VH-VL binders against Protein FAM180B (FAM180B). Designs and how they scored, part 20

Target 1, 160 residues: Protein FAM180B (FAM180B), of Homo sapiens (Human) (q6p0a1)
Amino acid sequence: TQPHAGQPMDSTSVGGGLQEPEAPEVMFELLWAGLELDVMGQLHIQDEELASTHPGRRLRLLLQHHVPSDLEGTEQWLQQLQDLRKGPPLSTWDFEHLLLTGLSCVYRLHAASEAEERGRWAQVFALLAQETLWDLCKGFCPQDRPPSLGSWASILDPFP
Key: E = the ipSAE of ESMFold2; O = the ipSAE of OpenDDE; V2 = 0.75 times the mean of E and O plus 0.25 times the DockQ between their complexes.

## First folded at step 10 (VH-VL; framework fv_masavibart)

Design g8 (from g1 with heavy chain G103S; at its last look DockQ between E and O 0.54; V2 from the best seeds 0.00; counts 0 for: pae E 7.1 > 2)
Fold by ESMFold2, look of step 10:
Structure g8 (fold): chain C 160 residues (1-160), chain A 121 residues (1-121), chain B 110 residues (1-110)
Amino acid sequence: as target 1 above (160 residues)
Amino acid sequence: QVQLVESGGGVVQPGRSLRLSCAASGFTFSKYAMYWVRQAPGKGLEWVAVIWYDGSNKYYADSVKGRFTISRDNSKNTLYLQMNSLRTEDTAVYYCARHGYESDRYAFDIWGQGTLVTVSS
Amino acid sequence: QSALTQPASVSGSPGQSITISCTGTSSDVGGRKYVSWYQQHPGKAPKLMIYDVSNRPSGVSNRFSGSKSGNTASLTISGLQSEDEADYYCQSYAGHNTYVFGGGTKLTVL
């Protein structure tokens, strides 16, 4: 909910270890434990013991300070990613940021009480997923058609 | 001076409806999640409902789900509880309370004085 | 079904220390750091005494302290005074926007 979204990609370390991505198994364990949105709109790790670990504290800081927490910030980040389609693959930090932003959209979509708000979050999530596919296949994807989520797109459609 | 003042309590028959209000002053109401908590006579505290700071999400205790509706008007600094299909076990003092201190805390730091709802035949 | 368990009553003499327990589960008290304690005098609204297990709000006497171990949180009142005679409730966040209170403990100052 802070106006940190839409800024240039940070080139400076923002604290102890935030730019060092965790091993995939550690990230999976944290996400398997589950996240939740609190009543102030902030994502948190449900298990407070896991939240207190070094990987848990890192994830909490990423979610609170670097992953956009509102629609405008997420849309600005999406535009930056679209501008980078022709360039080299994202750094591991930026790719982790992209994945966590997409995950945040899913939680906010399911928390939204209005169908129009759910639809806007679902659309942004779909576009972030498209950017993820583009980054994963740079150099291998045909450039004359965009990647698609295929049959999964209908699962994210809002139902009023 | 941070203050919460409930109103709208009274005596009603089972099956009827009642609407409670909670007027907030002395703080930026739209930055805080708000709660209803009730206390039956001679009994303990029971959480009833929560509404997020912007009204986007609402959650209820199982005992009131489907019968009670929490809402807020941030332009009027007012929290509401619409109570439908009232039962005798809903008889209680109803408090409004403010979400405490920081975004990741779940304490109720400011309470109103409460308003009594009596459901009796 | 997850009310927190507190003793129905506890008593102490002026100047003593007493402890009130609050037992929950690994899903609330044990697994989370969001335990709070409230003091309620007869006919009055509850007052927050402790939040986040062990923190005191401004204006709360340092005679009140909190802790937890496993699934049990504790409120300790040292230097007991007659004004401490009240009902005390623990409260925890149980996840999924669910909030649970203990049944309350009546503190009697002898």
Scores: ipSAE 0.012, ipTM 0.603, lowest interface PAE 7.1, mean pLDDT 81
Fold by OpenDDE, look of step 10:
Structure g8 (fold): chain C 160 residues (1-160), chain A 121 residues (1-121), chain B 110 residues (1-110)
Amino acid sequence: as target 1 above (160 residues)
Amino acid sequence: QVQLVESGGGVVQPGRSLRLSCAASGFTFSKYAMYWVRQAPGKGLEWVAVIWYDGSNKYYADSVKGRFTISRDNSKNTLYLQMNSLRTEDTAVYYCARHGYESDRYAFDIWGQGTLVTVSS
Amino acid sequence: QSALTQPASVSGSPGQSITISCTGTSSDVGGRKYVSWYQQHPGKAPKLMIYDVSNRPSGVSNRFSGSKSGNTASLTISGLQSEDEADYYCQSYAGHNTYVFGGGTKLTVL
């Protein structure tokens, strides 16, 4: 019995309003207002009024349908990013997705009750941060090699 | 049919331990967060513990923190509550409840019939 | 967390409409849409009657309706019937995957 590979949810149907990122300032305000992890590991905007705005609704959809809700999904996304490392810079959409996934990792790291889970999320976060640097360095860094975050990863154990 | 069935209740002395079980059927158990909620005789409802769908995170009411442990076996469709250092105040009907996850629903949409735990000297 | 405030009891005659209030704070009832109501008959488990302030699960009578104003949620039961005699509990999401219940309201049908 072949494991049913989860059909990639056809991004086409939800896709119309999600294509263009909001202004960075608006996104920052939404994120600053606060997010919350639910019992299913999904991030939600805490402020209902904010979540009901057009930018809030967009962010909600991104957080619910595009940001992975578990470690496995996050690792899969990380693998995809790594596969894209040698390619052109990420699209604005993919870069936004990378940042939101990184943010999600921080919330999950904080929420994790077990040290092992915290460690796993911290590792994934560090790797996502590295991929962010890879992307940002494309065409700008010597030999397209970003600085190693190795020294920073040791500092990112915020929860000894 | 979607169903939750609690078991393991009984009469115990203070300081003893008891393990409750909740058998789930009729739905994909591993997709739902699960709660324990208790009701003391003639009193209101009190949430006791929550466990995430994959068991990765657990939270407890302050009243039971450090004494109770919530766990689940998704392969057996079973929720557990290990209760240690039981007190007379822990006397209650214990319900397992499913957290609804349809269309941003934040409620307990399925309940078991409960199992009575009596802590008495 | 302090329980949400409900009246201890309400009563009504058959065919009447009654309302049960549930008062919280801006951090629970007032700040979130996740207010639920449960019906509990004697010796039975609670049954979800309303979720997200005003939504009915499948199989719940349209006689049950929910609303919210400020920090107070309300359950209205129209066309009161004898089978509606039960305890009613409000619940609110309190953040951090936690919930708070009201103290419960006993509804008596006269």
Scores: ipSAE 0.425, ipTM 0.798, lowest interface PAE 1.4, mean pLDDT 87
ESMFold2 (binder alone), look of step 10: mean pLDDT 91; pTM 0.933

## First folded at step 11 (VH-VL; framework fv_masavibart)

Design j1 (from e8 with heavy chain Y110I; at its last look DockQ between E and O 0.37; V2 from the best seeds 0.00; counts 0 for: pae E 8.4 > 2)
Fold by OpenDDE, look of step 11:
Parts: C-alpha cells; structure tokens; sequence
Structure j1 (fold): chain C 160 residues (1-160), chain A 121 residues (1-121), chain B 110 residues (1-110)
C-alpha cells in the first residue's frame, strides 16, 4: 500500500491580488509607524488606522501570508533565494519579500527570550542581509562576489 | 466540546508558592496562545499573563512580573502558572482562557470556570 | 496599566435598551481594533459577547451590539431581559502584547 504523496498545495492562487508596491515613501511611513509581533508570531502594523489604508492593507497581507512566521519557513525562503543567486536580479516583489523577511527576523530576534533562539534568528538575518547585498550588486560586483558584511557578521555570531 | 479546566487553587500563607494547571480539551491546544486572568473577590478582571502558542514568548502584568511564571506543555494540552512569593493581594479566582482568533482578529473566546487562590496569614 | 473607565452601574426595565460605555485612550480603545465585551453572572466565568468592537460570536443574541467612537467603545443591549442582569467588562489590546480591562459595570434589570 503505497503512501499517497500529499498533493503540493498549489501556492499559485494567493499571488494574484498583490498589486505593485506603492511608493517607497508610503511604505517607509508604514514601517516607521511601527510593527508589533502578536502572540501568534505574526507581524502587525501597530496603528490600526494606518493598517486600514490601501498601502497598509497590502503590507498587512504581505506580513500575514507571504512573510514566514517561523524559523523553518524563513530558512526555506533563504534557500530559495540562494538558489536564485546566480540568476537575474530579483523581481520587485521578490526583493520586497526579502526585505520584509529580514525585517521580520529583526523583530523575532529582539522578542526571543532564549539565547539559542536569538542566535538562530541572528544567523538567518545575517544570511538574508548577505542575499540582499548579493542581489543589489548583481551585474556590478567584482568577480560576481557580494560585499562581505565583515565585522557586522561577527556581532551576529550566536556563539561568541 | 471545547473546554478549559483549572486546578491547583487553595489556601496558602504569604511568601509561599503555588502552581496552577489548566487542562485543555476539544481543540488543537498548540495552535492557540493562552492567558491567565484573575479576579479578586468582589473586584474586576485583571490580565495576568500570556504565553505564545509554541511557548516561545511570555508576557506578564506588572503586578506579577518577577514572581509568576507562565508555561505550557503542548504534548499534555496543559497550561501552567507558577506563583512564587505570594501576597495577600494575589487572592483571586484565577481563570485560564484561550486567545482565539478569527482571521486577523483576536478573541478571548473560551474560559475555564476558574480556581480560587486564597493568600492569608 | 490603568483600567478602562466604565460606569459602576446601569439599570433598565424589561424591553428597554441600555448602553454601557468604555472609555480609554488613543493608545488602547482609540487606536486599537481589538475591543471586546464580556458578560459575567455571579459565580460564573466571563463569557465573550462582542469582539473586535462590533462582532458577535456564534450563539450570542442579536440583542447585543457593539460600537466605537473616538476613545469610547459602547455595548448596547436591546430588549432587556431578566437574564441580562450581570457584570459587563470591556477589554482592549493596549500594545506590547498587553491587555487592559474596564472596571466592570453592574447591570440591574428592574
């Protein structure tokens, strides 16, 4: 009796409604207004009125449905980014997703009560930051190598 | 049926410790944050503590911070409240409740019947 | 955290409509969507009556409704019945993963 391989949930359907990112200035204002981690590990816009705006609603949807809420999901996204490293620059959407995932890691890092968990989030953040730099310098980096985070990576070492 | 049942209440002297338990049934316990709320005799409701669904984060009211510890065992569907350095003002019925959700909206939708803690000399 | 402000008591006759107010600040009731109301009969656990300002859980009578204006949330009970006699508490998310309750309102049905 062969174990029925669970059909991969068709991730295609949720992508349709997220229009192009609004003006970067508006997104900055939304982020500056503050985010908060809830008791379910989800990021929310702190200001409900702002969250109810069109840009706020878009950000809310991204944070709830596209940004991973756990370490495993974040690591999976990181792996996908690493697989894309040798390809063309990320789409605007994928790059935004990368940035928001990095931001999420920072909030989780600060919320983590245990040193081990904090260290794991710090490591993933550092790797996402590296992927960000890699993408930003695609076509411009000498020898196709991203700039190193140098001494900043040592600050994020979970095991000093 | 979705149910929460508190236990471990009783009479204790000031400075002593007590551990409360809350047994959950009828739902997937590990998918919900849980909280403790207390009510002093003839008084209102006071939020005490919350724990995330996976136990990764905990928050406390200032009145109990440093003295109380919330914890959970998802394998046993049980919530705990360790109360140390108990004071007379900690005398209350202690309720466990589920931090439920509908989409992105949170509700305190399921409550236990409470357990009485009396701190007296 | 300072409790939300509720009237200590309200009263009404059977069939009447009454309203209980819950006043906070811009950092809680005024700025947050997560305002809830609980009913508590003597010696019983609180029961959720309204969540997210105006939503009723399944099994709650349509006589209960919620609204918000500025920093004040309101619970309205229409067609007042004897079984509605209870204590009512508002609750709000106060940020930073904290919650605050109102002081409670005793409803008497005359």
Amino acid sequence: as target 1 above (160 residues)
Amino acid sequence: QVQLVESGGGVVQPGRSLRLSCAASGFTFSKYAMYWVRQAPGKGLEWVAVIWYDGSNKYYADSVKGRFTISRDNSKNTLYLQMNSLRTEDTAVYYCARHGYEGDRYLFDIWGQGTLVTVSS
Amino acid sequence: QSALTQPASVSGSPGQSITISCTGTSSDVGGRKYVSWYQQHPGKAPKLMIYDVSNRPSGVSNRFSGSKSGNTASLTISGLQSEDEADYYCQSYAGHNTYVFGGGTKLTVL
Scores: ipSAE 0.270, ipTM 0.742, lowest interface PAE 1.7, mean pLDDT 85
Fold by ESMFold2, look of step 11:
Structure j1 (fold): chain C 160 residues (1-160), chain A 121 residues (1-121), chain B 110 residues (1-110)
Amino acid sequence: as target 1 above (160 residues)
Amino acid sequence: QVQLVESGGGVVQPGRSLRLSCAASGFTFSKYAMYWVRQAPGKGLEWVAVIWYDGSNKYYADSVKGRFTISRDNSKNTLYLQMNSLRTEDTAVYYCARHGYEGDRYLFDIWGQGTLVTVSS
Amino acid sequence: QSALTQPASVSGSPGQSITISCTGTSSDVGGRKYVSWYQQHPGKAPKLMIYDVSNRPSGVSNRFSGSKSGNTASLTISGLQSEDEADYYCQSYAGHNTYVFGGGTKLTVL
């Protein structure tokens, strides 16, 4: 025979503001809540209640363990991606990692207090966006012509 | 073993400047964000400023914005607070504190012994 | 910058348990898990006693415990001893690099 819960319902409720959410709706609310850089350079979900949801917990783990927290780490990963350009498309996990790293660069250039540092983050972001376009094009575009960031690269040029 | 030692406090007239230093030892200084926190005589703790581990970002309490500048030299393991246009209300013991790595974040795990700044006319 | 609300003083006899409250808002204490408690003896620097609401750093007695309900965090000291006589401050993070302390509570051991 199975264990039973003979206790009546109690007043316990799952977090305020997210009563009975659907997965797409929770993901949309997460995007609206936004992210925040902490003083250790780590990117975190601003709303701790949303961070405790299933997509929030997954995102938190990705941000804490797989998204580089500084420019050097980001550049090293970018180099590895560039070395593998002619390989197969990235796994779902690696592609999500690439997109989240790109998003991280946007937050970091916004947070940077010096113009030179903003420019360095913007340049790295542009290169990550190029790698994203490369990966999306694998198997769907002419193989010998990489997608272009021409107009975007001009916007990000620190010497217009 | 892990230690923070403040220096540079003293007695000054209103409108003058002081520069505080905080010497760090026993840990990898360049991996930690650092804080200044002050305490007026007989009063509570007040956060003053934060600087990120690499010096890239700096934030200040409203009471000191535009007058105080936090900085760091990771090659010398030293945190600084440049205090300009000092006011009587700035009279306090000034502590440097290390950002804690324990837990998720936003705590002050190691404190110096403080240095007294007295602004008096 | 809004201060967290603490009672000005609390007293207890040796061996008793006492609780110090720290009330904030849904934007700091209520909505975040970043509540820390600091002990300060006269003339000394503050010492971290509790972080993340309820965790003790290494070297802190298990007589100290923390909890949170709604917008109020609590520090409980069991088995009160004369060495516990000190000022106690709560601290939280409200986002956007804003750090806030409580006004402090003076604990007197009778």
Scores: ipSAE 0.012, ipTM 0.599, lowest interface PAE 8.4, mean pLDDT 80
ESMFold2 (binder alone), look of step 11: mean pLDDT 90; pTM 0.919

Design j2 (from j1 with light chain G31K; at its last look DockQ between E and O 0.54; V2 from the best seeds 0.00; counts 0 for: pae E 8.5 > 2)
Fold by OpenDDE, look of step 11:
Structure j2 (fold): chain C 160 residues (1-160), chain A 121 residues (1-121), chain B 110 residues (1-110)
Amino acid sequence: as target 1 above (160 residues)
Amino acid sequence: QVQLVESGGGVVQPGRSLRLSCAASGFTFSKYAMYWVRQAPGKGLEWVAVIWYDGSNKYYADSVKGRFTISRDNSKNTLYLQMNSLRTEDTAVYYCARHGYEGDRYLFDIWGQGTLVTVSS
Amino acid sequence: QSALTQPASVSGSPGQSITISCTGTSSDVGKRKYVSWYQQHPGKAPKLMIYDVSNRPSGVSNRFSGSKSGNTASLTISGLQSEDEADYYCQSYAGHNTYVFGGGTKLTVL
């Protein structure tokens, strides 16, 4: 009796309704209004009124369904980004996803009660930041080398 | 049936330590954040501590911070509260409670019957 | 953290409607989704009666309803019955990974 390989849940179907943000400024306002991690490790918009707006609903869906909620999922996304490093610049959606994942890492880093967990999130954040810089400088960086986060990476070293 | 059962309560002297346990059954324990809530005799409910579903994060009320430690073993479906440096004001019925799955809402949908901790000289 | 403010006691006759208030601040009760109500009979564990201001869990009587105005949440019990005699507690998430309960209200059925 061969174990039925669970069909990969077709992640493609949830992508259709996430229209591009109308204005980057609105997304910034949403993020500035504050996010909070719940006890299930999910990020939420603190202001319910803001969360009920069209941009707020979109952000909510991104944070809940597209942004990884654990370290393993974040590392998997990071690996995909690294694989894309030599390719063209990221799509607007993928770049937004990268930024939100980085933001998620910051919240998780600050929420972490244990030094080891903080260190792990700090490391992943630093790597995501590097991928962000890499993508931003595609076509602009001399010799296709991203700027080194060298001095900043040492500040994020959680092991005093 | 979904159930929580507290144990480990008793009478202890001030400055002593006690460890409470909460056994979970009837649900996937590892998918839920868990809480400790206490109630002093004839008093209201007081939040004590919370632990995330995977044990990665812990938070405490100021009244118990630095003295109490919440932990969990998901393989045993068990929640713990290590209580150190106990005080007379820690005398209470201690309840374990589950965080329900209602999105981003903070609520305690399942409670144990509680275990009594008495700190007396 | 300061407890949410509840009346110490309320009373009503069978068949009447009573309301219990829970007053907080904009940082706790002001956050709409985070108010819950619990019923506690003597010597029993609390039971969730209302979550997210106005939602009833499965198995809770439709006689129980919740509402909110400003920084005050309210629990209304219609068609009061003898079994409703209990202590009632409101609860809110206060932010910063903190939780707060009301002081509790004793409901007496006359």
Scores: ipSAE 0.226, ipTM 0.729, lowest interface PAE 1.9, mean pLDDT 84
Fold by ESMFold2, look of step 11:
Structure j2 (fold): chain C 160 residues (1-160), chain A 121 residues (1-121), chain B 110 residues (1-110)
Amino acid sequence: as target 1 above (160 residues)
Amino acid sequence: QVQLVESGGGVVQPGRSLRLSCAASGFTFSKYAMYWVRQAPGKGLEWVAVIWYDGSNKYYADSVKGRFTISRDNSKNTLYLQMNSLRTEDTAVYYCARHGYEGDRYLFDIWGQGTLVTVSS
Amino acid sequence: QSALTQPASVSGSPGQSITISCTGTSSDVGKRKYVSWYQQHPGKAPKLMIYDVSNRPSGVSNRFSGSKSGNTASLTISGLQSEDEADYYCQSYAGHNTYVFGGGTKLTVL
């Protein structure tokens, strides 16, 4: 099956329980209105009017229940993604989950007050970006040459 | 049964340091963000600092940034405030407070009784 | 800017309704639902009375109610009693992990 995430011609999506198409313009408006990270590690939509729309309610559900709220949970999800590298491309829902988890890392990176903490979140974000590239490349990349973000091949190879 | 108890207040000279503690009981401390809020004698409330539930992030009011450090030990259910380079305007009752769980994500639902810090010559 | 404006004092007789205002900006009070109110009796720690503009925690009398209009939040106490004599503070989230209180309002019951 072909991933469609790089070419937003279709606004349809496949998700569990809720079936509402997300147009890129609506998702951009939600992101422009702002997300905010609370002190319990949960992202939420700052503008309650936008949050009450159908796309806003879907995003709120994803942010609250499916996006990890701390580093340990994010690393666990990352490991699950790495285990899926040799399988088919991610479902639309799992790909949205991957992108939203990456976005949460950016918010946590911005929120972090200490350089060490920023470094930890930056590393996790980079690995999630690598997983995004691998998923987008499935079917087009040689199985032994994944796309690279600089020296990521050396990180994935225990015998450099 | 939920309780916060501050300690470590006292009288110190300007430029000196002091460390406050806040002992938590009756709830799962590691699930809650924690705050320090102060009140100068006869004055209003002023937020001082916040620390996230796991200690990963810390934020400070501009008036204390660079001088105060908030920290926590989740294994001992204890919140701390290290106060360096104290000034006379830091004289206040210092309260620890717990982040509210089911309501406003930016509120203080449980407070300690406070500990007095006096900075004077 | 980062402080909320409250009247310094209000007074009322037992049985009256009294309203305390809390004025901020569009970025804190105007478009957010994160306004809380705290009661503080002399020598005591503050107590949460209202959260999310208008919600009451369990154990708080229904004589206390909250609302907002534009950039102004309000705390209303109906059926004023002598035990309501205290200082009252509004509080909001100002963004960027910053928290602000109003200057406080001393309520005197005559």
Scores: ipSAE 0.011, ipTM 0.597, lowest interface PAE 8.5, mean pLDDT 79
ESMFold2 (binder alone), look of step 11: mean pLDDT 90; pTM 0.917

Design j3 (from j2 with heavy chain K31S; at its last look DockQ between E and O 0.44; V2 from the best seeds 0.00; counts 0 for: pae E 9.1 > 2)
Fold by OpenDDE, look of step 11:
Structure j3 (fold): chain C 160 residues (1-160), chain A 121 residues (1-121), chain B 110 residues (1-110)
Amino acid sequence: as target 1 above (160 residues)
Amino acid sequence: QVQLVESGGGVVQPGRSLRLSCAASGFTFSSYAMYWVRQAPGKGLEWVAVIWYDGSNKYYADSVKGRFTISRDNSKNTLYLQMNSLRTEDTAVYYCARHGYEGDRYLFDIWGQGTLVTVSS
Amino acid sequence: QSALTQPASVSGSPGQSITISCTGTSSDVGKRKYVSWYQQHPGKAPKLMIYDVSNRPSGVSNRFSGSKSGNTASLTISGLQSEDEADYYCQSYAGHNTYVFGGGTKLTVL
């Protein structure tokens, strides 16, 4: 009797609650209130009351179902972003997803006990930051090239 | 049946080391974080340590930090607690437990029967 | 880590309802719903009775219920039975990847 692989939660039902953030300020307040990684590697809003608000519930859904929880998933998302680099600016949703993924990388970098793992998260973060710059300056930067993170990327060098 | 079975307890002198094991069965061990809780004779429960499902992160109570090491072997469905520099105050029944979850909710739903560690001169 | 505050003991007669309190701070019980209750009979392992303040695991009697107000969580046992005589512990996630237990409450059935 094959162990029933937990049915993949139908990703289709999560679509309805992910309306555009009503106010960017509220998202900032939610993030400022603090996030925490649980023992399953998931990001959560620390304040339960805040998490129970409509914006909090939206953020919760994004963090749980859309933001990658592992390095491989993050790298896959990064690859998709890189493929979109020459296209139009990201949608508001995709840009938000990019930012939250970057934030997730920071938390995972700090939580990592091993230097190698920290280094990998730092590299992915740096690359996501670069993609953020690419998107932000689309149509505004000379030759459509964002500024290089240059020396900042070297600070994230996982191999001192 | 879902089960946890602790082993490795015994009587040791102060300053010595002991390694506890917890064998898991009846569930996908690698899908759950695991923790150790201890109970001194006639005292309450004290959280000791937790380890993530993949072993990537570990956290300890201040009372055992730097002396105890939690680890796991998911291929063997086994949780470990390496206890170094043991003290008399470490005398307790040591329980392993499953850190279960329902969505984003924490629950500690499965406990072993415990193993007694006695630290005495 | 400061333990959650519980009464040392409570007592009740068969058929009565009793409540055990668990008081924390705004940084633990007050901020999160990760409050659990455990029953422990002498010489036995703890058994999960309530999780997430008020949720009851499968196989736990409906006589057990949980609630929270402010920084205080409560376990209520209705229709008290002789088998309910045990130690009860509350637990909370205290943040920063730490957990805290209450000091425990001895329930005596008179």
Scores: ipSAE 0.193, ipTM 0.711, lowest interface PAE 1.9, mean pLDDT 85
Fold by ESMFold2, look of step 11:
Structure j3 (fold): chain C 160 residues (1-160), chain A 121 residues (1-121), chain B 110 residues (1-110)
Amino acid sequence: as target 1 above (160 residues)
Amino acid sequence: QVQLVESGGGVVQPGRSLRLSCAASGFTFSSYAMYWVRQAPGKGLEWVAVIWYDGSNKYYADSVKGRFTISRDNSKNTLYLQMNSLRTEDTAVYYCARHGYEGDRYLFDIWGQGTLVTVSS
Amino acid sequence: QSALTQPASVSGSPGQSITISCTGTSSDVGKRKYVSWYQQHPGKAPKLMIYDVSNRPSGVSNRFSGSKSGNTASLTISGLQSEDEADYYCQSYAGHNTYVFGGGTKLTVL
């Protein structure tokens, strides 16, 4: 009976388009180039040359299809994250999604001209930042005591 | 059948106020950002203001900032421009225009026929 | 807010091709692909002819085309006809919800 040679495993062939995040350094470079919020409430990369690169196209698809564009969608995602507090750390993709959603809130906060609307976005951002800190410290923080957000709250609303 | 119709133009003295209206029909007004663009007689086009689809944000050209206010009433399908402290250089035909569809495209795809504002002594 | 530079006038004979230039900066025309062109006949509202540098809305003749190189966008009208005699404006998005038009170009069909 002859031995059967197995094929190499190829985990990259199981991906579904947007599921693999970019390296953090690449993401930082794209965000440094700048995003802008358009009049329809969508974030896009300001520099169209960078937007046309492979990492830029990936970021555009994430912003377009996976980052909520309104308060209701953002609050719904926040509730899902809070439901997962006691679970394992978020996947790299889910964590990237969380960070981009938080960034979206910052842009919407600064675009808002009325104090009530700014307050709503600031509250949601503070809660997303809390979830981010919670996830970063899973494994070495007490499960029911997320890290403090003290100085972050003052950045969001320096002029009450 | 998509239509924008401006009204409220007229002759006023410098320092006075005037309110323009733009009635929209044939499309879902509350889904579109809206613009005001003006054209002085014999001159080119000048962007004046934009308002987001839900009225949440408003932006103005430097030439009118602090004097003009854009607003909308989505229940009446109507866009407004409140023009205060009018100057002779505000004399123009004022057009309302609709933001082009497909998100990141920054174009004025539908225009009204305009309403004339004349500011003179 | 930056202005876009267009020639004041251009002319051509029927059947010829003409090109109208629109020069901005790296921050508007160069950086972004949000360049549009509008045709305005005397006494009429402007009409969108080209968007996103080179796209035609439905109902616009294929004689109209657009392109961009560096900080300069161009509108080309081929097979010039008397009805093309009008003013032409380019427009770009300058960021931060600001919009700029060129000064306009009067096209005369000889």
Scores: ipSAE 0.006, ipTM 0.606, lowest interface PAE 9.1, mean pLDDT 80
ESMFold2 (binder alone), look of step 11: mean pLDDT 89; pTM 0.911

